# VH-VL binders against a0b8k9r932to1074: the designs that were tried, part 11

Target 1, 143 residues: a0b8k9r932to1074
Amino acid sequence: NNLPLDGIVFISVRDEDKAEIAEVARRFVNAGLKIIATDGTSGYLRGSGVPAERVRKIYHGSPNVLDYIRRGEVKLIINTPTTKQSVKDGFQIRRSAVDYHVPYITTVQAAKAAAEAIEKALRGELTIKALDEYHREVRYRAL

## First folded at step 4 (VH-VL)

Design s26 (framework fv_modakafusp)
Fold by ESMFold2-Fast, scan of step 4:
Structure s26 (fold): chain C 143 residues (1-143), chain A 122 residues (1-122), chain B 107 residues (1-107)
Amino acid sequence: as target 1 above (143 residues)
Amino acid sequence: EVQLVQSGAEVKKPGATVKISCKVSGYTFTDYYMNWVQQAPGKGLEWMGWVDPEDGETDVAEKFQGRVTITADTSTDTAYMELSSLRSEDTAVYYCATGYYDLSSGYPFDYWGQGTTVTVSS
Amino acid sequence: DIQMTQSPSSLSASVGDRVTITCKASQSISNYLNWYQQKPGKAPKLLIYAASSLQSGVPSRFSGSGSGTDFTFTISSLQPEDIATYYCQQYNSLPLTFGGGTKVEIK
């Protein structure tokens, strides 16, 4: 099962998505997951009362999010693109997610589905429907 | 409205030190890296380094290492760039610049200070 | 360091002309490239990010294309207000590096 019930969730989202993602991140923290986020996202989350650690920008040296992925510490990546279209070429983070089999979510809707699935799993209420919905929302795109 | 306001022009002698400020408003100072860019007269843009105002960590281009100190003061929302052991070739306009880092859009410099002219002459 | 080679260093064109500027990276930078416009005595202004994305509020006559090592910036129909120096910049890795600039003048 690739549903993340523990570990680190990496979050980086567009300004338009920050308010909704803060609620999702709060739910992940309540479920026992830890959040790391890029500068703008981490600032918003902390301002909203959600504990989040700032991760180094991808070209700022190590350790950065790629290092966390390679070490197996990141269990879920949430990155909402600037356009409705999925990131096709993507940043190295997306490529690493594919290489290391980390679920990659590109929409707020999919992030909410992930939070719901995790919450239900922790309550012992996870259904085939909820798990199927989570799997449908997780997408990978090769470079 | 996002604004980056830099300190005024400086005239220095060779060997002196100059410290330039960049005061920000209209956004959360700790959310964005602050970059410094040098532009010699009639020449192009050259990245000097940046500071993370949230934790004070810096990265400085090799050409400027040992002579440049970049800092941020979160109590006044002001970034600083200090250049020591000034030489005539340091005569330039210095810009502070920042932008929202995002995995999808990268790191565009959406906002720039107006520039500070530093003249190094005997 | 990633070196950005920009060409031409200057060009002169008429209002309505198509203007093309190129930028070459010394190694692959995917699409991690910005284009800036700088008018005399002013700070640079972002026009294009991620090689081909138009910054909000920037006229549609400006466009960018390319990936890897070869990039192109185009002004489809040059206007008088477009006289400026244009710079490419890579953000694939530190240090961030700029092209040498292209000065665009109107005949």
Scores: ipSAE 0.006, ipTM 0.545, lowest interface PAE 10.5, mean pLDDT 83

Design s27 (framework fv_modakafusp)
Fold by ESMFold2-Fast, scan of step 4:
Structure s27 (fold): chain C 143 residues (1-143), chain A 122 residues (1-122), chain B 107 residues (1-107)
Amino acid sequence: as target 1 above (143 residues)
Amino acid sequence: EVQLVQSGAEVKKPGATVKISCKVSGYTFTDYYMNWVQQAPGKGLEWMGWVDPEDGETDVAEKFQGRVTITADTSTDTAYMELSSLRSEDTAVYYCATGYYDISSGYPFDYWGQGTTVTVSS
Amino acid sequence: DIQMTQSPSSLSASVGDRVTITCKASQSISNYLNWYQQKPGKAPKLLIYAASSLQSGVPSRFSGSGSGTDFTFTISSLQPEDIATYYCQQYNSLPLTFGGGTKVEIK
């Protein structure tokens, strides 16, 4: 099963998505997941009251998200890049997600679907419909 | 409005170096990565590498590492691909191509140069 | 590197026919796949991005589908101007890689 009920969620999103993603991240934290995020995203999340640990961009050295993926600690990746540098990081992150079988999502809509599916699963309310919606939005971007 | 205009055909001897230019207009040069693609006669497309015109950072495919240098000159909005130690197998059409990464559109190559033919013969 | 295997290498069809080309990735690329059309002596032209999204200005008879490792490109009703070589390309990871191409000819 690839539904992440524990572990770490990596978040790196463009400015336009930050407000919506903060709500999603809060839901992940309330569900018992931990957040790691790049500088701008982590700052925004903490400013919004959501605990998030900062990690470096890949081209800026260690520790970065690739280190966490290799350790098997990252269970979900949410990445909406804003700059050309983020695009390079995106290619590296996608390769690692494929190699380590980590779900990868690139839209706020898919992130919301993931949060809903996790919440329902943890409450014992996961339905075929909710699971199908999660797999439709996330699987096509990760598998 | 967006145009990528490449330099003209080149004929080179084995062991020589060739430098191809790609002059852009109609968009902000530093906003997009510039890619280079090789196509041997009657064969398919092969990605060589890219340059970020904003800072000059490059990524080059393993096959071309050590022989290819990709650069960008922001004062003239021109990208360059220099291929050294030419072999007959380097005879090909070389394209510059660009596009912007976006969540909804991915990384499409929306714009291509017209191509530059390089012939390597003794 | 991700290897892109394209099939068939060539095909002949009649005007009005449904043409199908497939592309297989050596590892999962999600939906990070583009399709290009190349006519002799010309640069490639983008037709489909993100596996299934039609590029602005491209006729609706062109479509793409698939995710993961298996992808399909379809021309629902072949027109004379569609005679070209078609290439898939993955952008899931560096280096970017193309399929070997499918030459579409009229019979």
Scores: ipSAE 0.013, ipTM 0.595, lowest interface PAE 8.4, mean pLDDT 85

Design s28 (framework fv_modakafusp)
Fold by ESMFold2-Fast, scan of step 4:
Structure s28 (fold): chain C 143 residues (1-143), chain A 122 residues (1-122), chain B 107 residues (1-107)
Amino acid sequence: as target 1 above (143 residues)
Amino acid sequence: EVQLVQSGAEVKKPGATVKISCKVSGYTFTDYYMNWVQQAPGKGLEWMGWVDPEDGETDVAEKFQGRVTITADTSTDTAYMELSSLRSEDTAVYYCATGYYDFWSGYPFDYWGQGTTVTVSS
Amino acid sequence: DIQMTQSPSSLSASVGDRVTITCKASQSISNYLNWYQQKPGKAPKLLIYAASSLQSGVPSRFSGSGSGTDFTFTISSLQPEDIATYYCQQYNSLPLTFGGGTKVEIK
């Protein structure tokens, strides 16, 4: 139900999705959102000219994404996982997303839909269609 | 065809150690976590832990910490569960189980070994 | 640890009956719940994943519903081959935990 118009977006994506996600992340930054990302994703984003702060994986210590979620600073989670790469962190991030009611998306398509909805909302142009598309992507993953 | 084939039944004395194997075929061994599940006679299922065959990292349920060692050998595509200091209460069927992990959609164990019966008696 | 409470522990029903089993989590687990069928002497078989998704090849008489803490598994028309013990399992957090099981018998 909460469209993120300010705050932090956490991004952690598999290699195949990095190029497309960099464009989406740029749109979030242009909309006034801040990006935090895991080491590999952060490196790719910065290499693509998108400002992103690095956060450690949970088992590497602080600061990690759980610290930001618990502070109420993360407004959206984007994670396109590989078969095992994020599974250990995934249980804790997913649990925190549920506990703190943070919306999350797991595909590039859903990330693009979120960027479109946020851009339209900021222009005062948010439609029922755009909001429904965003909510469908988020709620489908919650189910 | 995905197959998980476990080693045969074991009869052990109290205080002994047992090592059970789970040999996989039909998929890339390092792509999935391998889980171990205990089922005592007439009782329910209890998760013991898992191993990541790619790097050998494990997570073990608190009840079994200090007694169970879970390992994987990528040269033979075989996972192992070793349980030490055996007690009569460890008499059970032990299963290996795995499935494709999707971060948001789930951890279905759609592949199971046939089970290995371990009997601990005098 | 997340405790999974399954009820009833056993039931007897007739062929063609609607059978309902419930599973309650001690904490919210979203939709991160599987249902398994186990026949005597056999390994468990996955029937339902993500609370409500039917596994490929599983008959449509099996269904699941629920989210958060309260979940239901239903057999719409019990068949003789459905005699088994059924288990729920959460995968929201480690350690993975199973319900105590429900033994389904005919007669």
Scores: ipSAE 0.013, ipTM 0.592, lowest interface PAE 8.3, mean pLDDT 84

Design s29 (framework fv_modakafusp)
Fold by ESMFold2-Fast, scan of step 4:
Structure s29 (fold): chain C 143 residues (1-143), chain A 122 residues (1-122), chain B 107 residues (1-107)
Amino acid sequence: as target 1 above (143 residues)
Amino acid sequence: EVQLVQSGAEVKKPGATVKISCKVSGYTFTDYYMNWVQQAPGKGLEWMGWVDPEDGETDVAEKFQGRVTITADTSTDTAYMELSSLRSEDTAVYYCATGYYDFGSGYPFDYWGQGTTVTVSS
Amino acid sequence: DIQMTQSPSSLSASVGDRVTITCKASQSISNYLNWYQQKPGKAPKLLIYAASSLQSGVPSRFSGSGSGTDFTFTISSLQPEDIATYYCQQYNSLPLTFGGGTKVEIK
């Protein structure tokens, strides 16, 4: 089972997704997960009342998200790139996620499905439907 | 066919400045980072820095900060590396290098210029 | 900075021999490692990227393996045209760093 019930969720999303992702991130925090995020995303989340620690971009030194992934600390990655450099960073993050078997999702819809599955699992109410939705999103987007 | 063509050999005195060019063809210049690599005689390769031709953003290795300026001219599809306050230890071959983004590859240097020899002597 | 230690610094082998070169990173770089071939007076040429992926047009006798901190580059059957210096390079983090090189000669 690759459903993350503890650990760190990495979030780095484009501006248009920030408001919806803030609500998803709040749900992860309420479920007991820790959030780390890139500078812009971290600022938005904290401004929305969601605790999130800033992590450096890949080529800007330690700690960066690749460090956390390699240490086995990141359990879920949510990443929607917007610029030429963030697109390149996104591919490095995606490759690392595949190599280290971390679920990688790129849409708000998939992030909401993950939150729902985690919440239901923690209540002992996980349904086949919720688990299937989560695994379908991860299966196609983590490859 | 992708080609990177560098300017010719230079002989400079200590304290001088050298500016090396790298003219590209066969691809869209603004789509890829251009890197510069130094190789001292009989020694290995050392990364100096890169420029993004689209916006002029640069990143320069600490060893070369303060002496190296990397630029790109999109009107001529040419990248430049300027090294100031030359010393004898700057005698080296300098290469420009770039790589196409390829899914899962991570930006290898697929294409290199032929190299420019810079000799610093009194 | 990530230090890349390459060994041996030089080797001599016969045509048809299997040649193995190793590269060690001072910290984990996952699979973000390339291998280059440089012939005297020429620019380097990419042979292997992402630790194990063969560059298009490169002969199949060249291969790479490894992940994390320990990597190997192999020439399964050395040919005369393979006389060159070989370099590993990490691209996990800036500054990009190269190994010291391995000079391959035919005895």
Scores: ipSAE 0.006, ipTM 0.516, lowest interface PAE 11.6, mean pLDDT 82

Design s3 (framework fv_modakafusp)
Fold by ESMFold2-Fast, scan of step 4:
Structure s3 (fold): chain C 143 residues (1-143), chain A 122 residues (1-122), chain B 107 residues (1-107)
Amino acid sequence: as target 1 above (143 residues)
Amino acid sequence: EVQLVQSGAEVKKPGATVKISCKVSGYTFTDYYMNWVQQAPGKGLEWMGWVDPESGETDVAEKFQGRVTITADTSTDTAYMELSSLRSEDTAVYYCATGYYDFSSGYPFDYWGQGTTVTVSS
Amino acid sequence: DIQMTQSPSSLSASVGDRVTITCKASQDISNYLNWYQQKPGKAPKLLIYAASSLQSGVPSRFSGSGSGTDFTFTISSLQPEDIATYYCQQYDSLPLTFGGGTKVEIK
């Protein structure tokens, strides 16, 4: 199963998760990953000093996360949906994640585990335990 | 607390149209999608489609496209499924079903209507 | 569309028996699978969601396992009230699809 050591991480999280996810996103950026995020999430991240490019929700048109997935640019998806519209987008994002073999995370706990695993890998300290934690939290696995 | 109450049994002739209702109570109607499921006699469950009561947006399975219209009336907290050009193979029990969709907990149909029997006979 | 193949189509077992039903998806659906119980003349009832999570109020003798394409539903000790048809359902993508059902009868 592939650990995302470079490339783009897509983040779209509900309001109550934004503060914790901002710290996780900062860790991804420090590891050399680029962040793209939806409307409210991207605004929160930039307001917190984390560089993030805004993408539209699927129902708002292009560019959206599906465009980036289809281009093979997204290495990890973090999505904690909250509304019916997010739920509909979630069906399309999940399908694309499966079709393009992109790891998909749905909780802040799993996102923190991913950040820890990436940091340890970059330091040459990655363990079986850290990989197992990451793999248990990832919904889909890359081949 | 949460209840989905469907309209009563219908007997229709081939070529007719039937419209089934599903009245909800005990939750905010616009918060969840309403699904429709068909079950022919002695057969399994088949998803027909869903509606978002807030937006009116629908998605319908290919088998039913062109014959099924799914709608929602937020003034009465009632969802509808209308099936046109009825055939004998449309004889079935029709269910409305809903539940919260969450990537962590999934998309379980926590709540089901009691079912509406539709018989299509000449 | 994702095809859900459920086995067996029917089974007959004795009270107290361990009953297992399997469900196979035509493609990877992760853990996005529900199990429902339907008693004659009644609407289906959710028993298991997300492949292995027990619905509130459902007896602990019911369990689910699996991920990817292969899933199992188990009744650890069959009771008379468990006579029903059981269905798996994937919610990985639209259209939502159900397995063909397994009719469980007592011999």
Scores: ipSAE 0.012, ipTM 0.581, lowest interface PAE 8.2, mean pLDDT 84

Design s30 (framework fv_modakafusp)
Fold by ESMFold2-Fast, scan of step 4:
Structure s30 (fold): chain C 143 residues (1-143), chain A 122 residues (1-122), chain B 107 residues (1-107)
Amino acid sequence: as target 1 above (143 residues)
Amino acid sequence: EVQLVQSGAEVKKPGATVKISCKVSGYTFTDYYMNWVQQAPGKGLEWMGWVDPEDGETDVAEKFQGRVTITADTSTDTAYMELSSLRSEDTAVYYCATGYYDFTSGYPFDYWGQGTTVTVSS
Amino acid sequence: DIQMTQSPSSLSASVGDRVTITCKASQSISNYLNWYQQKPGKAPKLLIYAASSLQSGVPSRFSGSGSGTDFTFTISSLQPEDIATYYCQQYNSLPLTFGGGTKVEIK
């Protein structure tokens, strides 16, 4: 189904959420996933000891997050809202997530639920309850 | 304050072309998509398309493809919608609209122009 | 294209009544739905975004609910100034599409 057990997770979060997201990102890396992140988020993650590749802003040209989504490499998007995000960037990422059936998460709690579901799946412990919780938390479900 | 000010009413004959303007102020024009919405008399709202003022890229709804051209002039902070080969069913009020997008709030149109009435006579 | 079916097309109610309008998407749109109010001769005004979030400055008597394909917009206690046509709009996919509108009148 749409639970990501391999591939890339894109992370872009507001300052308030960075500390909690660093813990979640570390769990994704330990599960075998790769992190790509926007400028401020990638800097924070690397400063916290979490490997994360910086992606270009959309208007800086290729490669940017849209290129990764179009290639089918991004399996999950985590973005907590910020008033500084441009309409262009948000709309293009959202449009690509819909077009390419990539689930996205807008809260820290949903991100933690995703990490737990992935960890349990890798241990062979995933339950129907845990999977349902994960699907309920994503903004869009992949088919 | 954010304002979208549209050009005045137009009366056209079938087969003619009309060009409507939408001048913006109070925000950075190149940061937001500009949308165009058609509303026929006594009918509902219909999305026509949008333009990205930063690079001129557009998306146009299938119904209007081939007849609609949407452009933006960054030197005057003005968006344009040009509709050609006018038919009587194009008689409508045309709105420009924009809004801030993010993953939480979605894409609400919290700013609208006042509307431009276009009448296509028989 | 995602078709948005809105019902009823019109209704008449008394001041103080609870008014309910529904909107149905032809396919799942999660919570990617806005509600607008349009008064005669005026541009639409945003009331609700993301299916259930009240726009700043909008009276609390307006509310929205639903997810997937079925959505509801409610006015808990109708006021005279609420006479208008109300529209739902999906933003799950381009082209953006609106419901047909519901005209609300006072009896």
Scores: ipSAE 0.007, ipTM 0.557, lowest interface PAE 8.8, mean pLDDT 84

Design s31 (framework fv_modakafusp)
Fold by ESMFold2-Fast, scan of step 4:
Order: structure tokens, then sequence, then C-alpha cells
Structure s31 (fold): chain C 143 residues (1-143), chain A 122 residues (1-122), chain B 107 residues (1-107)
């Protein structure tokens, strides 16, 4: 329900989405948000000039993304699975997102809509249309 | 065509062990978790647990821990559910069920076996 | 464990009637809810996933709505072939849990 104007965005996306997500991540950073990402995604983002901190997959130990979610630091999750292990991690991450009331995005289109809504809110230009678009694109939201 | 084919009906004595199979075809066995669901006569559905055929990882519901063993054999694309120390309350139809986990669509069970009836009687 | 309370446990309606079934979760599950149809002697069939998404090949008279803890399943115009028991299921957390089922029969 809440638009994330500060805090941490967790990003873990499939290879085909990395280029478009790097643009979105840069926009989040410019808006004052911090990025944490899994190994492959964080490497790509840093290679693209976007600051991103690496976090471990759940099976790789602590600290992992669940630790950040449980601490209330993650305000938005952008995640798509690419492997069987990623699918297991995604199931647990999604479950934690619901338990801890973190909005969850699964498409590049939804991520772009989120970036646009945040930018407009920060400029004082946020409209009902922009909020409705953001809410429509954010899936698996807790109360 | 995706198919889950279960082994035939079983009649067992109290204290016995039963092992039910679920043979899959039409998809890559290791890509999907395999779930087991119990349905007692005239009752609802109850999740027993799942196995990941890729690595053998399992999760079993508290009620069945210690009595249920769920396994997968990738050489034959077959999942198994073994229930030991059988009681009359274990008389039920047992289903295997699976579906692709996806962040967008969740975890729907779009494929089910036909069910295996297990009767526990003295 | 998340308890799923489904109501009513049974109902009887006429062909063409609007049928509504509800499902309540003991804690928030967002939209992580499926609805299944089970006919006597058959395995369950998926009708709705993610609370409101219609499974491919399922008639449009079936729909789902809700989020958080309160969910509704609707048959807009009951048909004879819809006689079955309907179950909700949450997939927010393990163990996966089902509602107690609603038996739908025609008068």
Amino acid sequence: as target 1 above (143 residues)
Amino acid sequence: EVQLVQSGAEVKKPGATVKISCKVSGYTFTDYYMNWVQQAPGKGLEWMGWVDPEDGETDVAEKFQGRVTITADTSTDTAYMELSSLRSEDTAVYYCATGYYDFDSGYPFDYWGQGTTVTVSS
Amino acid sequence: DIQMTQSPSSLSASVGDRVTITCKASQSISNYLNWYQQKPGKAPKLLIYAASSLQSGVPSRFSGSGSGTDFTFTISSLQPEDIATYYCQQYNSLPLTFGGGTKVEIK
C-alpha cells in the first residue's frame, strides 16, 4: 500500500532483464534508495555503474536477504527466478515479504512503474493515475 | 501431455508400512516439487509434505513427522510416499500433486495423480 | 500453521443462482490463495490461483477475490456440472494448508 521513498530495494533478476533493471536501479539510487542484490545481479549493476551491495542466497548462509527483510530494512523486492535453487529461495523470500509487509515486483514493467511513481512523488507531481498504476503493477502485497 | 500416475489400492494391517508411487511424464521431473496430500473418507484435503526431486530436500507437516518418508527416484521419474506404523485413522485417499512455482502465478497445483486408496483394517 | 476457515460447509442452490463461498486465513497471506474443485471420486482441479486469476480452460462464471485474510469464491450462474466440493488453499508459508471445503449441491 505504501510507496517506498526511502530504505532498501532488493533486486534479483534473470539475465535477460538485467540491462533494463540496471536503468531502473539507477533511478532508485538517484531517488535516495539503497540497492542490495544477489551475486549475479549485484555484479551486473556495479559493472553498469550502479552502487549495489551483495547479499547471499538463503542456502549460502548469513547475512542473506531474509535477514534484511526481518530487520525491516527492505522496502521493495524485485525478483525473478532463473534456477531451481532460485525458485526455492524465491518461495522463502516471497513468504517473508508477506509476513513483513514488503511490496513485491516480478516484472520489468512493474519496476519501471515503481521508479516513475517514486520520482513523481519526490517532485510533488504524483497523481492518482500514477499511484493506481504503481498499485496495479505491485503483486503479492501484504496488508 | 503431463501425467501423474499413482500405484494401485492397498489394504494393510495396523502397524504395517505402505509405500505409494507417483510416476510422472510430460515434463522435466526435477523442475517441480512433488507434493503429497491426504484425504480421509468424507473429509477435506490435508498437505503431508513435498520433495524436491533435484536434491532430495523434503519438508513434512508436523502431524506426519516421524512416520512419513517422501523420496524421489530420478532414474525412473517416480516420487514415493512411505507411511509407517499405520493406524485406522490413516485410511484415506493419497494424492501426489505438482505445479510450477512462479513469482507471478504462485504455487498452483495444476497437476494431480488419480489418487491411491489405502485401507487400514484388522 | 496458518488455519484456513471456509464457510459455509455445505450449501444447496438452484441452477442459475449466484453462489458465494468464503475463506478466512488466521493471518495475512496477501493474495497467495488457490481455489480447487473436487468432484466425487476424482482428484481436485485448480480453478483460481493468486486469489483472483482464472486458470486456463476454466469457465468464466468462476471468479475469486480478496486479499490479506478474507477471500471470496463466486460462481455467477450455477450449472449442473458444478456440483462438487470446493477448497481454498494458502501457499504463503509451509505447511501448505487447505480450508475445510464447501459442498455445493443443486436443489
Scores: ipSAE 0.014, ipTM 0.603, lowest interface PAE 7.4, mean pLDDT 85

Design s32 (framework fv_modakafusp)
Fold by ESMFold2-Fast, scan of step 4:
Structure s32 (fold): chain C 143 residues (1-143), chain A 122 residues (1-122), chain B 107 residues (1-107)
Amino acid sequence: as target 1 above (143 residues)
Amino acid sequence: EVQLVQSGAEVKKPGATVKISCKVSGYTFTDYYMNWVQQAPGKGLEWMGWVDPEDGETDVAEKFQGRVTITADTSTDTAYMELSSLRSEDTAVYYCATGYYDFWSGYPFDYWGQGTTVTVSS
Amino acid sequence: DIQMTQSPSSLSASVGDRVTITCKASQSISNYLNWYQQKPGKAPKLLIYAASSLQSGVPSRFSGSGSGTDFTFTISSLQPEDIATYYCQQYDSLPLTFGGGTKVEIK
């Protein structure tokens, strides 16, 4: 089982996904996870009442998401790619996720499935349905 | 249709500077890194560096650091590669190349310019 | 830097032959490898991406396989139009690096 029940979730999402992701992020925080996010996403989350620490884009220096991944602190990556995201950061983040065995999610639907699975696991109520939905959406699985 | 059109051949003397252009069409210029690749006569391909046209950020291979400057002009959708302090071993065909980064598929260079021949002699 | 070593540097084969080219990375690159075809006087053309995915419009006789450090490119039945130099290229990390190339000629 590779659900992220503790640690840090990195979130960087395109503008059209921000409202739905804020609800998912709130659920992660309520489950005991910490959020780090890129500038636009972190601003939106904090404006929505969700605590989130800002990290820089990789090309803007440190601290950035690679620093947190290399420290073993990131347990889940949620990145709905924009053109900017996919061109500037995407392949470095993807490679780091593979190297450090971090689950990577690229859609809002997958993020919702992750939140449901985590909530069910914490209540001792994890269903086959919830776990299957999470696993279908996660690109990589921690070993 | 995606097109990368490079400037014409250049003949330069040792010590000179050359600036090659790559004009793009058929896609959003700021969405893709633009790469530059050198190929000496009868030799293989060597990556020189890239620019992010959105913010002008560059990465340049160590061999070319200090001599190459890569830039992008978003008003004309044109990328540039400037190579200074030219030597005879800089005689080569220079290509611009790009592709869409995709999380699953990676970073294929599915679009290339036609190449620009630079000759450095006497 | 990740060094890419291609073998052989050149080969000659007959039309209809199976041609195999190998590429070795100095460290693991997962499946982050492309293969290109370059004909004389032309820019390279992408044939294979992500080690084994065939680019749209490329004939099915071309294929790629491998992961980690060892990769293979195959032409199942060599055609006259396949005469070219073939290059592997890794995109695992910067700087991006190419193999030395394999020149394929017909006997």
Scores: ipSAE 0.013, ipTM 0.585, lowest interface PAE 7.8, mean pLDDT 84

Design s33 (framework fv_modakafusp)
Fold by ESMFold2-Fast, scan of step 4:
Structure s33 (fold): chain C 143 residues (1-143), chain A 121 residues (1-121), chain B 107 residues (1-107)
Amino acid sequence: as target 1 above (143 residues)
Amino acid sequence: EVQLVQSGAEVKKPGATVKISCKVSGYTFTDYYMNWVQQAPGKGLEWMGWVDPEDGETDVAEKFQGRVTITADTSTDTAYMELSSLRSEDTAVYYCATGYYDFSGYPFDYWGQGTTVTVSS
Amino acid sequence: DIQMTQSPSSLSASVGDRVTITCKASQSISNYLNWYQQKPGKAPKLLIYAASSLQSGVPSRFSGSGSGTDFTFTISSLQPEDIATYYCQQYNSLPLTFGGGTKVEIK
């Protein structure tokens, strides 16, 4: 199964997406998932009352998201970069997500869809339609 | 208006070095990677590499490693591509290209006009 | 490196015809694909980005579709000014790679 009902969600988003992503991250935490995030994103999330642990960007050293992916701890990646280095990091993160079969989403819309699907699954309400919508968003971006 | 203006045509002998410039205007030079693309006569496009003008970081395609040096001068908003040990197979039009990027897209919506380099004995 | 195979290498069509060009990636690239138009003696021009998004100012007769490994570029009604070579390009991973190009000519 590729729908994450437990484990770690990695979040790294551009400034304009931070407010909406904070609400999505709160939903993930309420569903029992843990959040790790890059320094800017983790600071925003914590400031918004959402628990999140800081990880370094790839070019800043260890621990970084690649370390967590290689350990099999990351179950979902949400990443919207804003800088040249973040875009380059995005190439490495996409490669690693493919290699380790981790779902990966690049828009606030897809992140909201993931939160909805996870919530429905935990309530025992997940339908084939809801799963199809989730997989369409994730696969279109990752594949 | 965003413009990428390249230096003029060059004719070189085998073994020589050529350095092509790409002067930018109409946007913040340090905000975008500058890419270089080679096109041999009657053939397709081939990516050579990029430079980050903000810190000078480069990434160069394996085919060109050891012969290509890509640099940027932020005082003049100019990117450079230097190709050494020229061979007749290096005869081509060279383009600089850039564009806004994010995780969902990296389109090259700005291109220089191209610089023709002819390598002949 | 991701190999981009573009078909056909060339085609001739009449004004008003529907023209279809395909591009196949050697491995999945999601929707990280651009399409460019290059007229003789000119630099390439971006037409489509992210596989299906039309660049601002580009005529609506141009469209793109596909995801994963198989992509299609379509000109719904060929115009004389569309005579050019068209290229796909992946940006899923470095190095960036282009298709071999499709030369479009009028009969």
Scores: ipSAE 0.007, ipTM 0.561, lowest interface PAE 9.5, mean pLDDT 84

